# Designs tried in a protein design chat: VH-VL binders against Coenzyme F420H(2) oxidase (fprA). Part 31

Target 1, 148 residues: Coenzyme F420H(2) oxidase (fprA), of Methanobrevibacter arboriphilus (b1a7s3r263to410)
Amino acid sequence: VTIVYDTMHYSTQKMAHEIAEGIMAEGYDVEMFFLHEDERSEIVKSILDSKAIAIGAPTINDEPYPSIGDLMYYLKGLRFERTGIKRKAVTFGSMGGKGGTPASLGKDLGEYGFDVVDTCEVYYVPDEEENKACFKLGQKLVEEAKKI
Short names: E, the ipSAE of ESMFold2; O, the ipSAE of OpenDDE; V2, 0.75 times the mean of E and O plus 0.25 times the DockQ between their complexes.

## First folded at step 21 (VH-VL; framework fv_dargistotug)

Design b3 (from x1 with heavy chain G104R R105L; at its last look DockQ between E and O 0.92; V2 from the best seeds 0.00; counts 0 for: pae E 2.9 > 2)
Fold by ESMFold2, look of step 21:
Structure b3 (fold): chain C 148 residues (1-148), chain A 120 residues (1-120), chain B 106 residues (1-106)
Amino acid sequence: as target 1 above (148 residues)
Amino acid sequence: QVQLVQSGSELKKPGASVKVSCKASGYDFTYYAMNWVRQAPGQGLEWMGWINTNTGNPTYAQGFTGRFVFSLDTSVSTAYLQISSLKAEDTAVYYCARSRYTMRLWFDYWGQGTLVTVSS
Amino acid sequence: DIQLTQSPSFLSASVGDRVTITCRASQGISTYLAWYQQKPGKAPKLLIYGASTLQSGVPSRFSGSGSGTEFTLTISSLQPEDFATYYCQQLKSYYTFGGGTKVEIK
């Protein structure tokens, strides 16, 4: 499983780590990528090699963080609907206002050929229960990926 | 309150078996992996391996792949260490310690330790 | 197979002293290192993770530094309750522990 995220503080990073914990609790390996530090070609290669992905980004002034747009444009161009495999996906993120980034990303991924099985969004910083929700999101992603 | 409570001290003869328990409370048992650490009298700490508390799959450190068996009873939030064909060199305090599932995470809570003494 | 070497193995110090314990890894481990304190008859207690981050409830007189292959635990002003054995632990590839450093009363 491949996790890709961007973050303002470290809220989305905390969510990504909890999702990874849930995936590993199910006995699966995870590759994690931080958009500002990792090369996009390696991220896409990992996604192509994966049956499931998790994509996360924070929201700025009720808009998705711009760095994710570059990745999403690249994924759109790959036409995953043509691969014959409907990979599973989840989206996640933190917000400071209206939010909606996970849902928007999920809609886009669906159009790109992914089966988006759930989303998770938190206000500012995840609390203890929200960390558990992210853990469970990772477990759910694996459960759905096993069906492929 | 997070707590790991281990079974009491054991005195065994060579060739016998022992089963050490580690009962967890105060947290979701499957949210954390369980590790086992050995400390011979007057010696340092040795990591023995860990068990995935969600799947039950153990991983053993080098040197602990034979007579040592990790297991679980998730219904009572308990991990077990079984040592078969006990040898005098197995005399040690055995600790359980929890960690998150990623291998780059520390042991935040430890059991009190179980002394296993093997002598004729 | 990552080996950790702690130095010194033993040190004698007085209350109020500044003590420094070193841990050297046989290969680079980035900041994947933790420090533990163990008193006789007790389980180890986590002090520092990520080489330099204090665990909640650990006094600020403890500090950690280093990355790669060389790491240091420092106690800025030794207190009576700090006389114990200290272990480093690498977390890069499963786990190994250093041999320990026993800090005793001078």
Scores: ipSAE 0.399, ipTM 0.773, lowest interface PAE 2.9, mean pLDDT 85
Fold by OpenDDE, look of step 21:
Structure b3 (fold): chain C 148 residues (1-148), chain A 120 residues (1-120), chain B 106 residues (1-106)
Amino acid sequence: as target 1 above (148 residues)
Amino acid sequence: QVQLVQSGSELKKPGASVKVSCKASGYDFTYYAMNWVRQAPGQGLEWMGWINTNTGNPTYAQGFTGRFVFSLDTSVSTAYLQISSLKAEDTAVYYCARSRYTMRLWFDYWGQGTLVTVSS
Amino acid sequence: DIQLTQSPSFLSASVGDRVTITCRASQGISTYLAWYQQKPGKAPKLLIYGASTLQSGVPSRFSGSGSGTEFTLTISSLQPEDFATYYCQQLKSYYTFGGGTKVEIK
């Protein structure tokens, strides 16, 4: 399972880690990538080798955080629908206003050939309950991935 | 408040078995992994392995395979360490310690430890 | 396996002293290092995680630094309650502990 995220104030990062916890609680391995630090080629390679992915970014100006854009563009060009594998996906992100990034990313991933199973969005800093929701999201991702 | 409470001290003869318990409270048991750490008298800390409290799958560190068994009773939020065919060198304090599943995070809460003495 | 070597193994100091303990890793572990304090007959207590982040409730006289293969735990002004054994722990590949550093009263 591959998790890719960026963050503005570490909230989306927190979510990413909780999702990872949920995934690993189910006995699956996770590779996590932080867009600010990791190379896109490595991220894409990991995604290609994964049956399930989680992609997250915060919302800024009612749009996904810009850094996620180049990755999504990269994924679009890879034509995952031609790989013969319908990978499972979840999207997540924090928001300071209206939000919408998880839904936006999910829509795109769906068009790219992924099966988006669920999303998680939090306002500002996730509380304990929201963290657990992210944990559960990771678990759900694994449960769906087992069907592949 | 998070607490890990272990069973009391044990005195065993060589060849016997012992089962140490670690009861967790104050948090959701399956949201955190449970680790076991051994400390022989006057010696340092040794990580023995961990158990996935959600799946029940144990992972043993090198040197702690065979005679050591991690198990769970999730209904009472308890982890167990069983040592069979006890040897004198198994004499030590055994700790349970909570961590996250990612294993890049620390042991934030520890049991009080259980002394197991193996003597003929 | 990643090995951690602590130095010194024993350290004698007085109240008020600045104490420095070093932990060296056999390979790079980034900042995946934690420090623990253990008093006789007690379980270890988490002091520092992420090499430099102070655990909640731990006095500010404790600090951690380092990255890669060399790490340091510093007690700026040793207090009576600080006489104990300290352990570093790597978190990069499973878990391993350093050999410990016993801080004794001079």
Scores: ipSAE 0.830, ipTM 0.925, lowest interface PAE 0.5, mean pLDDT 96
ESMFold2 (binder alone), look of step 21: mean pLDDT 93; pTM 0.945

Design b4 (from x1 with heavy chain G104R R105Y; at its last look DockQ between E and O 0.94; V2 from the best seeds 0.00; counts 0 for: pae E 2.2 > 2)
Fold by OpenDDE, look of step 21:
Structure b4 (fold): chain C 148 residues (1-148), chain A 120 residues (1-120), chain B 106 residues (1-106)
Amino acid sequence: as target 1 above (148 residues)
Amino acid sequence: QVQLVQSGSELKKPGASVKVSCKASGYDFTYYAMNWVRQAPGQGLEWMGWINTNTGNPTYAQGFTGRFVFSLDTSVSTAYLQISSLKAEDTAVYYCARSRYTMRYWFDYWGQGTLVTVSS
Amino acid sequence: DIQLTQSPSFLSASVGDRVTITCRASQGISTYLAWYQQKPGKAPKLLIYGASTLQSGVPSRFSGSGSGTEFTLTISSLQPEDFATYYCQQLKSYYTFGGGTKVEIK
C-alpha cells in the first residue's frame, strides 16, 4: 500500500500517519511518501507496485494543495486503466475553511482507473476521534484491497 | 489514563514454563501495538519483539524465537508472554510497552515489569 | 542490524552539573531516536522522542539533539531525582537500545 501526501501545517501529515497505522494494524506494509521530500518517480513506482493507495493534501484557496497537482498529472498520463488492475484508493485532507480536496482527488483518481472506496476530511487539526476515523479508513482500504 | 499492569513475580525451575500477563487500560487496545522488553539483572534493555493487537500476529526479534510466544486476549485487553523450557539465563525483568504499528514510534507507556527467576 | 553505542557507560556528577550523554548509531537513523530514564526497580520512562522532542511532563532541563548517527541527551542542571540510568533507542529498523549510561552521585 502506498500513501502519498503533502501538508501545510502537519494536519494532513497526521492523517497520513493514522491511515498508515490502520493499514499496518491489518498486517500490511506501507510505503509513505511526502511530496515535499520525495521524488515523483519513486512515488509512481510504488503506486504501480501497489494494489491500494491513499492520497492526501490540504485545501488551499478552495483547491487541492498545488504540490499534489503535479503528481495527479503524472498519474493521469500513466493510464492506469490500461494496466488491467483496478487499484483501490482513499483520499484525505485537512481544510481551514471550505474543503473539497479529498472529493476532488477522488474524482480524478476515479477517472484514472482507481476504485475510490472512501474519503476523510478534517477541519484544521484532527482530534482524537478524527484520528481514529483515519485509522479506520486505512483498515477499510486494506479490506477492499483484499478483494483484488 | 493509560496503564499497563503486569502479573506478579515468578519463581520457576529450569525446564518449566511461565506466562506473564500485561493488562492494558485507558485506551483502545487494538489501536496500539504491544512490545516486550527483557532486562537481565544488572544489564540493559533488550527488545524481544511485538504483537499486533489487532490481528494477533507476533514478530520476534532475533534470539527470541522458539521458546517465546506472544499472545492476546483482546476481550480483556491483555497481552501475554509465555516462555517455555526455562533456562537460568531467562532470569530477568520482562516489560510490556506500548507503541504504534508503524514501528517508528517510541514506547510511551510501560508496564511495571515482571521478574522471572529461574533457579534450581 | 543497527547498533547503538552510548558513552560514557558511567558518569559521576553533582547536583547542579551539566550532564551530556552521547549515543552513536552504526548507521544513519535520521531522527528516529528516543531517550529513556530508568531508576532502580522501575520501568523505563520516556524522556525524548524524535531525537529532540520533549515528552509531555518531562522537565525542561532535559533536551535532546542530533541526527544521522550522533545524538546527545543533555541535562542542563542535574537534580537529585535525575540520578538514574539512561538509554537511547533507535526506531529506524525495528528497535534496539543503547547499552545505557548510569549517572551516579559524585
Scores: ipSAE 0.874, ipTM 0.939, lowest interface PAE 0.5, mean pLDDT 96
Fold by ESMFold2, look of step 21:
Structure b4 (fold): chain C 148 residues (1-148), chain A 120 residues (1-120), chain B 106 residues (1-106)
Amino acid sequence: as target 1 above (148 residues)
Amino acid sequence: QVQLVQSGSELKKPGASVKVSCKASGYDFTYYAMNWVRQAPGQGLEWMGWINTNTGNPTYAQGFTGRFVFSLDTSVSTAYLQISSLKAEDTAVYYCARSRYTMRYWFDYWGQGTLVTVSS
Amino acid sequence: DIQLTQSPSFLSASVGDRVTITCRASQGISTYLAWYQQKPGKAPKLLIYGASTLQSGVPSRFSGSGSGTEFTLTISSLQPEDFATYYCQQLKSYYTFGGGTKVEIK
């Protein structure tokens, strides 16, 4: 499983780590990428080798980070619907206002050929219950990916 | 309040078996992995391996792949360490300690330790 | 396996002394290092994780530093309750503990 995220306050990073913990609790390895530090082509290579992905970004003033748009545009061009594998996906993120980035990313991924299983969005910083929800999201992603 | 409570001291003869328990409370048992750590008298700490409390799959450190078996009973939030064919060198305090599932996580809570003494 | 070498193996110090313990890894481990304190007959207690982050409830006289292969635990002013054995632990690839440093009363 491949997790890609962008973050501004460590909130989305915390969510990504909890999702990873849930995936590992199911006995599966996770490859994690921080969009600002990691090379986009290596991220896409990992996604191509995975049955399941998690993509996360915060919402800033009701707008996602520009780097997520670059990745999404690149994924759009790869035509994942033609690979013969309907990969599973979840989206996640933190918000400081109206939010909506996870839902928007999920819609786009669906159009790109992914089966978007669920989304998760938190206000500012995840609390204990929201951390557990992210953990369960990781477990759900694996559960759905096993059905492929 | 998070607690890890281990079973009491054991006095065993060479060749016997022992089963040490570690009962967890105050948290979701399957949210954390469980580790086992050995400390021989007057010696340092030695990581023995861990068990995935969600799947029950153990992972053993090098040197602990034979006579040592990790298991669990999730219905009572308890992890077990079984040592078979006990040798005098197995005399040690055995600790359970919890972590997250990624190996890059520290051990934030430890059991009180269980002394296993192997003597004739 | 990644080996950890602690130095010194033991030291004798007085209350109020500044104490420095080092931990050297056989290969780079970034900041994946923790420090534990253990008193006789007790389980280890987490002091520091991520090489430099104090665990909740640990007195500020404890500090950690380092990255890569060299790490330091410092006690700025030794207190009577600090006489114990201290262990480093690498968290990069499985877990390995250092050999320990026993801090005794002079």
Scores: ipSAE 0.491, ipTM 0.812, lowest interface PAE 2.2, mean pLDDT 86
ESMFold2 (binder alone), look of step 21: mean pLDDT 93; pTM 0.948

Design b5 (from x1 with heavy chain G104Y; at its last look DockQ between E and O 0.87; V2 from the best seeds 0.00; counts 0 for: pae E 2.3 > 2)
Fold by ESMFold2, look of step 21:
Structure b5 (fold): chain C 148 residues (1-148), chain A 120 residues (1-120), chain B 106 residues (1-106)
Amino acid sequence: as target 1 above (148 residues)
Amino acid sequence: QVQLVQSGSELKKPGASVKVSCKASGYDFTYYAMNWVRQAPGQGLEWMGWINTNTGNPTYAQGFTGRFVFSLDTSVSTAYLQISSLKAEDTAVYYCARSRYTMYRWFDYWGQGTLVTVSS
Amino acid sequence: DIQLTQSPSFLSASVGDRVTITCRASQGISTYLAWYQQKPGKAPKLLIYGASTLQSGVPSRFSGSGSGTEFTLTISSLQPEDFATYYCQQLKSYYTFGGGTKVEIK
């Protein structure tokens, strides 16, 4: 499973880490990418080799696509529906206002050929229950990926 | 209140087996992996391996891939260490300790330890 | 696998002394290192994780530093309750422990 995220103030990174814990709890390895430290070609290669992905970003200035727009544009161009595999996906993120980044990412991924099975969005920094929700999101992602 | 409570001390003869229990409470059992650590009398700590409390899949450290078996009963939030064909050098205190699965792997809570003594 | 070498193995110091314990890894482990305190007859207790982050409830006289292959645990002013054996543990792969440092207070 491939996790790609961008983060501000470590909130989305904490969510990504909890999702990774949930995936590992199901016995599956995780490959994690931070958008501004990792090359896009390696991220896309990992996604193509995976049956499941998790994509997350914070909401910046109430915009749903703060820093992942180039990746999402690239994924749109790959036409994943043509691969014959309907990969499972989850989206996640933090918000400081209206939010909506996970939902917008999920809508776009659905248009790109992914089966988006759930989302997780938190206000500012995840609390203990929200961390557990992210953990369960990782478990659910694996559970859904096994069906394909 | 996070707590790991281990079964009581055991006195065994060489060749016997023993099963040490570690009962967890105060947290979601499958949210954390369970580790086993050995400490022979007067010696340091030795990591034996861990078990995935969600899948039941164990991982054993080098030197512990034989007579040592990790198992679970998730219905009572309990992990087990079984040692078969006991030898005198198995005399030690055995600890359970929890960790996260990948990102925060340090052992934040430990059981009180179980002394297993192997003597004729 | 990754070996940890602790030094010194034994240390005798007075109350109020600054005590430094070192841990050296056989290969780079970034900051995947923890420090534990173990008192006689008790289970180990986590003091420091991530090489330098103090666990909740641990007195501020304890501190950790280092990355890569060389790490230190410092007790800025040794107290009578700090009599214990201290262990480092690497958490990168197969979670090995250092050999321990026994600290006695004169």
Scores: ipSAE 0.453, ipTM 0.795, lowest interface PAE 2.3, mean pLDDT 86
Fold by OpenDDE, look of step 21:
Structure b5 (fold): chain C 148 residues (1-148), chain A 120 residues (1-120), chain B 106 residues (1-106)
Amino acid sequence: as target 1 above (148 residues)
Amino acid sequence: QVQLVQSGSELKKPGASVKVSCKASGYDFTYYAMNWVRQAPGQGLEWMGWINTNTGNPTYAQGFTGRFVFSLDTSVSTAYLQISSLKAEDTAVYYCARSRYTMYRWFDYWGQGTLVTVSS
Amino acid sequence: DIQLTQSPSFLSASVGDRVTITCRASQGISTYLAWYQQKPGKAPKLLIYGASTLQSGVPSRFSGSGSGTEFTLTISSLQPEDFATYYCQQLKSYYTFGGGTKVEIK
């Protein structure tokens, strides 16, 4: 399972980590990538080798955080629908006002050939219950991936 | 408040078996992994392995395979360590310790330890 | 396998002293290092995680630094309750501990 995220104030990062916790709680390994630090080629390679992915970014100016844009553009060009594998996906992100990033990312991933199974969005810093929700999101992702 | 409470000290003869319990409270048991750490008298800490509290799948460190068995009773939020065919060198304090599943696997809460003495 | 070497193994100090303990990893472990304090007859207590993050409830006189292969735990002003054995632990591969550093009263 591959998790890719960016973050502005570490909230989306916290979500990513909780999703990872949920995934690993199900006995699956996780590769986590932070867009600020990791190369796109490595991220894409991991995604290609994964049956399930989680992509997250915060919302800024009512749009997904810009850095996630180049990755989505990269994924679009790879034509995952032609790989013969319908990968499972979840999207997540934090918001400081009007959200929508998870839904936006999910829509795009769907168009790229992914099966978006669920999403998680939090306002500002996730609280304990929201963290648990992210944990469960990771578990759900694995449960769905097992069907492939 | 998070607590890990272990069973009491044990005195066993070589060849016998022992089962140490670690009861967790104050948090969701399956949201955290459980680790076991051994400390022989006057020695350092040795990580024995961990058990996935959600799946029940154990992972044993090198040197702790065969005679060591991790198990769970999730209904009572309890982890168990069973040691069979006890040897004198198994004499040690055994700790359970909570951690996360990922890179955040530092041990933030510990049981009080269980002394297992193996003597003829 | 990743090995951790602590130095010194024993350290004699007085109350008020600045104490520094080092932990060396046989290979790079980024910041996947934790520090623990253990008093006789007691379970270890987490002090620092992620090489430099202070665990909640731990006094500010404790600090951790380092990355890669060299790490340090510092006690800015040793207090009576700080006489104990300290262990580093790597979290990169498996979860091995250093040999420990016993801080004793001079």
Scores: ipSAE 0.880, ipTM 0.940, lowest interface PAE 0.5, mean pLDDT 96
ESMFold2 (binder alone), look of step 21: mean pLDDT 93; pTM 0.950

Design b6 (from z5 with heavy chain M103S R105L; at its last look DockQ between E and O 0.95; V2 from the best seeds 0.00; counts 0 for: pae E 2.4 > 2)
Fold by ESMFold2, look of step 21:
Structure b6 (fold): chain C 148 residues (1-148), chain A 120 residues (1-120), chain B 106 residues (1-106)
Amino acid sequence: as target 1 above (148 residues)
Amino acid sequence: QVQLVQSGSELKKPGASVKVSCKASGYDFTYYAMNWVRQAPGQGLEWMGWINTNTGNPTYAQGFTGRFVFSLDTSVSTAYLQISSLKAEDTAVYYCARSRYTSELWFDYWGQGTLVTVSS
Amino acid sequence: DIQLTQSPSFLSASVGDRVTITCRASQGISTYLAWYQQKPGKAPKLLIYGASTLQSGVPSRFSGSGSGTEFTLTISSLQPEDFATYYCQQLKSYYTFGGGTKVEIK
C-alpha cells in the first residue's frame, strides 16, 4: 500500500502515520511519500504497483490542495479507469477552517478510476479517538483491497 | 493507566520448558506490537523479536528462531514467551515491552521482568 | 544486521559532573535511535526517542543528539539517581541494543 501526503504542519503527517500503523497491524507493508521531499516518478511507480493508496493534504483557506495538485493532474492523465481494475483509495487531512479537502480529493480520485472507500478529516490536530479512527481507516483500506 | 504485568520467577531444570506471560492493561491491546527482551545475569539487553498482536504473526531475531515461541491470547490481552529444552544459558530476566508497528517503534512501557533460572 | 557500539563501557563520575555517552551504528539509521536507563533489579526506562526527543517526565538534564551513525547521550549535571546503566537501541531493523554504559560513582 502507498501513502502520499503533503503538509506544512504536523497534523496530516500524524494522520498518515496512524493510517500506516493500521495497515501494518493487518500485516501489510506500506511505502510512505512526503511530496515536498520525494521524487514524483517514485511516487507514481509505487502507486502503479499498489492495489490501494491513501492521499492526504491539509485544508487551510489558501485553496484546498495547491501543493498536491500536480500529482492529482498526473494521476488524471494515467487513465486508471481504462485498466479495468479499480484500485482502492482513501483520502485524509486536517483543517483549520472550512475543510473539505479529503472529500474533493476523493471525488477527483473517483473520476480518475479509483474506488474511494472512505475519507477522514480532523480539526487542527487529531485527538486520541481521531488517531484510532485513522488506524481503523488503514485497516479498512486493507480489507477493501483484499477484494481485488 | 498502561501496565504490563509478567508472571513470576521460575526455577527449572535443564530440558524442561517454561512459559512466561505478559498481561497488558490500560490500552487497546492490538494497537501495539509486543516485544520480548532478554537479559542474562550481568549482561546487556538483547532483543528477541516481536509479535503482531492483531495477526499473531511473530518475528524472531537471529539466534531466537528455534526453541523460543511467541504467542497470544487476545481474549485476555496477554502475550506469551515459551522456551523449550531449557539450557543453563537460558538463565536470564525476560521482559515484555510494547511498541507501535512502524512509526513509533521505541519501547515506552515494559513489564517488570521474569527471572528464569535453569540449574542442575 | 545493524551493530551498535557504545562508548565507554564503564564510566566513573561524581555528582554534578557532565557525562557523555556515545553510540555508533554499523550503518546509517537516520534518527531511529532510543536511549534507556536501567537501574539494578528494574526494567529499563525510556529516556529519549527519535535520537533527540525527551520522553515525558524525564529531567531536562538529559539530552540526545546525532543522526546517521553517530549518537550522543549527555547528562549535564549528574544526580545521585542517575547512577545506572544506559543503553542505546536502533529501531531501523531488528531493534538491536548497544552493549550498555555503566555509570558508577567515582
Scores: ipSAE 0.487, ipTM 0.818, lowest interface PAE 2.4, mean pLDDT 87
Fold by OpenDDE, look of step 21:
Structure b6 (fold): chain C 148 residues (1-148), chain A 120 residues (1-120), chain B 106 residues (1-106)
Amino acid sequence: as target 1 above (148 residues)
Amino acid sequence: QVQLVQSGSELKKPGASVKVSCKASGYDFTYYAMNWVRQAPGQGLEWMGWINTNTGNPTYAQGFTGRFVFSLDTSVSTAYLQISSLKAEDTAVYYCARSRYTSELWFDYWGQGTLVTVSS
Amino acid sequence: DIQLTQSPSFLSASVGDRVTITCRASQGISTYLAWYQQKPGKAPKLLIYGASTLQSGVPSRFSGSGSGTEFTLTISSLQPEDFATYYCQQLKSYYTFGGGTKVEIK
C-alpha cells in the first residue's frame, strides 16, 4: 500500500500516519511518501506496485494544496485504467475552512481508473476520534484491497 | 489511565512451560501493538518480538523462535507469552510493552514485569 | 542487524552534576532512537523518543540529541531520583537496545 501526502501545518501528515497505522494493523506493508521530500518517479513506481493507495493533501483557497497537482497530473498520464488492475484508493486531508480536497482527489482518481472506497476530512488538527477515523480508513482500504 | 498489568512471578523446573499474561486497560487494545522484552538477571533489555493486537499475528525476534509463543485474548484485552521446554537461561524478567505500528514505535507504556525462574 | 553501543557503561556522579550518555549505532538510523530509564526492580520508563522529543511527564532536565549514528542523552542537573540505568533503543529496523549505562552515586 502506498500513501502519498503533503501538509501545511502537519495535520494532513498526522492523518497519513494514522492511515498507515490502520494499514499496518491489518498486516499490510506501507510505503509512505511526503511530496515535499520525495521524488515523483519513486512515488509513481510505488503506486504502480501497489494494489491500494491513499492520497492526501490539505485544502487551500478551496482547492487541493498545489503540490498534489503535479502528482495527479502524473497519474493522469499513466492511464491506470489500461493496467488491467483496478486499484483501491482512499483520499484524505485537513481543512482550515471550506474543504473539498478529498472529494476532488477522489473524483480525479476515479477518472484515472482507481476505485475510491472512502475519504476522510478533518478541520484543522485532528482530534482523537478523527485520528481513529483515519486509522479505520486505513483498515477499510486494506479490506477492500483484499478483494482484488 | 493506561495500564499494563502482568501475571505474578513463576518458579518452574527445566522442561516445564509457563504462560505470562499482560492485561491492558485504559485504551483501545487493538489500536496499539504489544511487544515483549526480556531481561536476564543483571543484564540488559532484549526485544523478543511483537504481536499484532488486531490480527493476532506474532513476529519473533531472532533467538526467540520455536519455544516462545505470543497470543491474545482480545475479549479481555490480554496478551500472553508462553515459553515451553524451559531452560535455566530463560530465567529473566519478562515485560510487555505497548507501541504503535509505524509512527510511534517507542514503548511508551510497560507492564510491571514477570519474573520467571527456572531451577532444578 | 543494528547494534547500539552505549558509553560509558558505568559512571559515577553527584547530585547537581551534568551527565552525558552516548549511544552509537552501527549504521545510520536517522532519528529513530529512544531513551529509557530503569530503576532496580522496576520496568523501564520512556524518557525520549525520536532522538530529541521529551516524553510527557519527564522532567525538562532530560534532553536528547543526535542523528544518524551518534546520539546523546543529557541530564543537565542530576537529581537523587535520577540514579538509575539508562538504555537507548533503535527503532529503525526491528528493535535493539544499547547495553545500558548505570549512573551511580559518587
Scores: ipSAE 0.858, ipTM 0.932, lowest interface PAE 0.5, mean pLDDT 96
ESMFold2 (binder alone), look of step 21: mean pLDDT 93; pTM 0.948

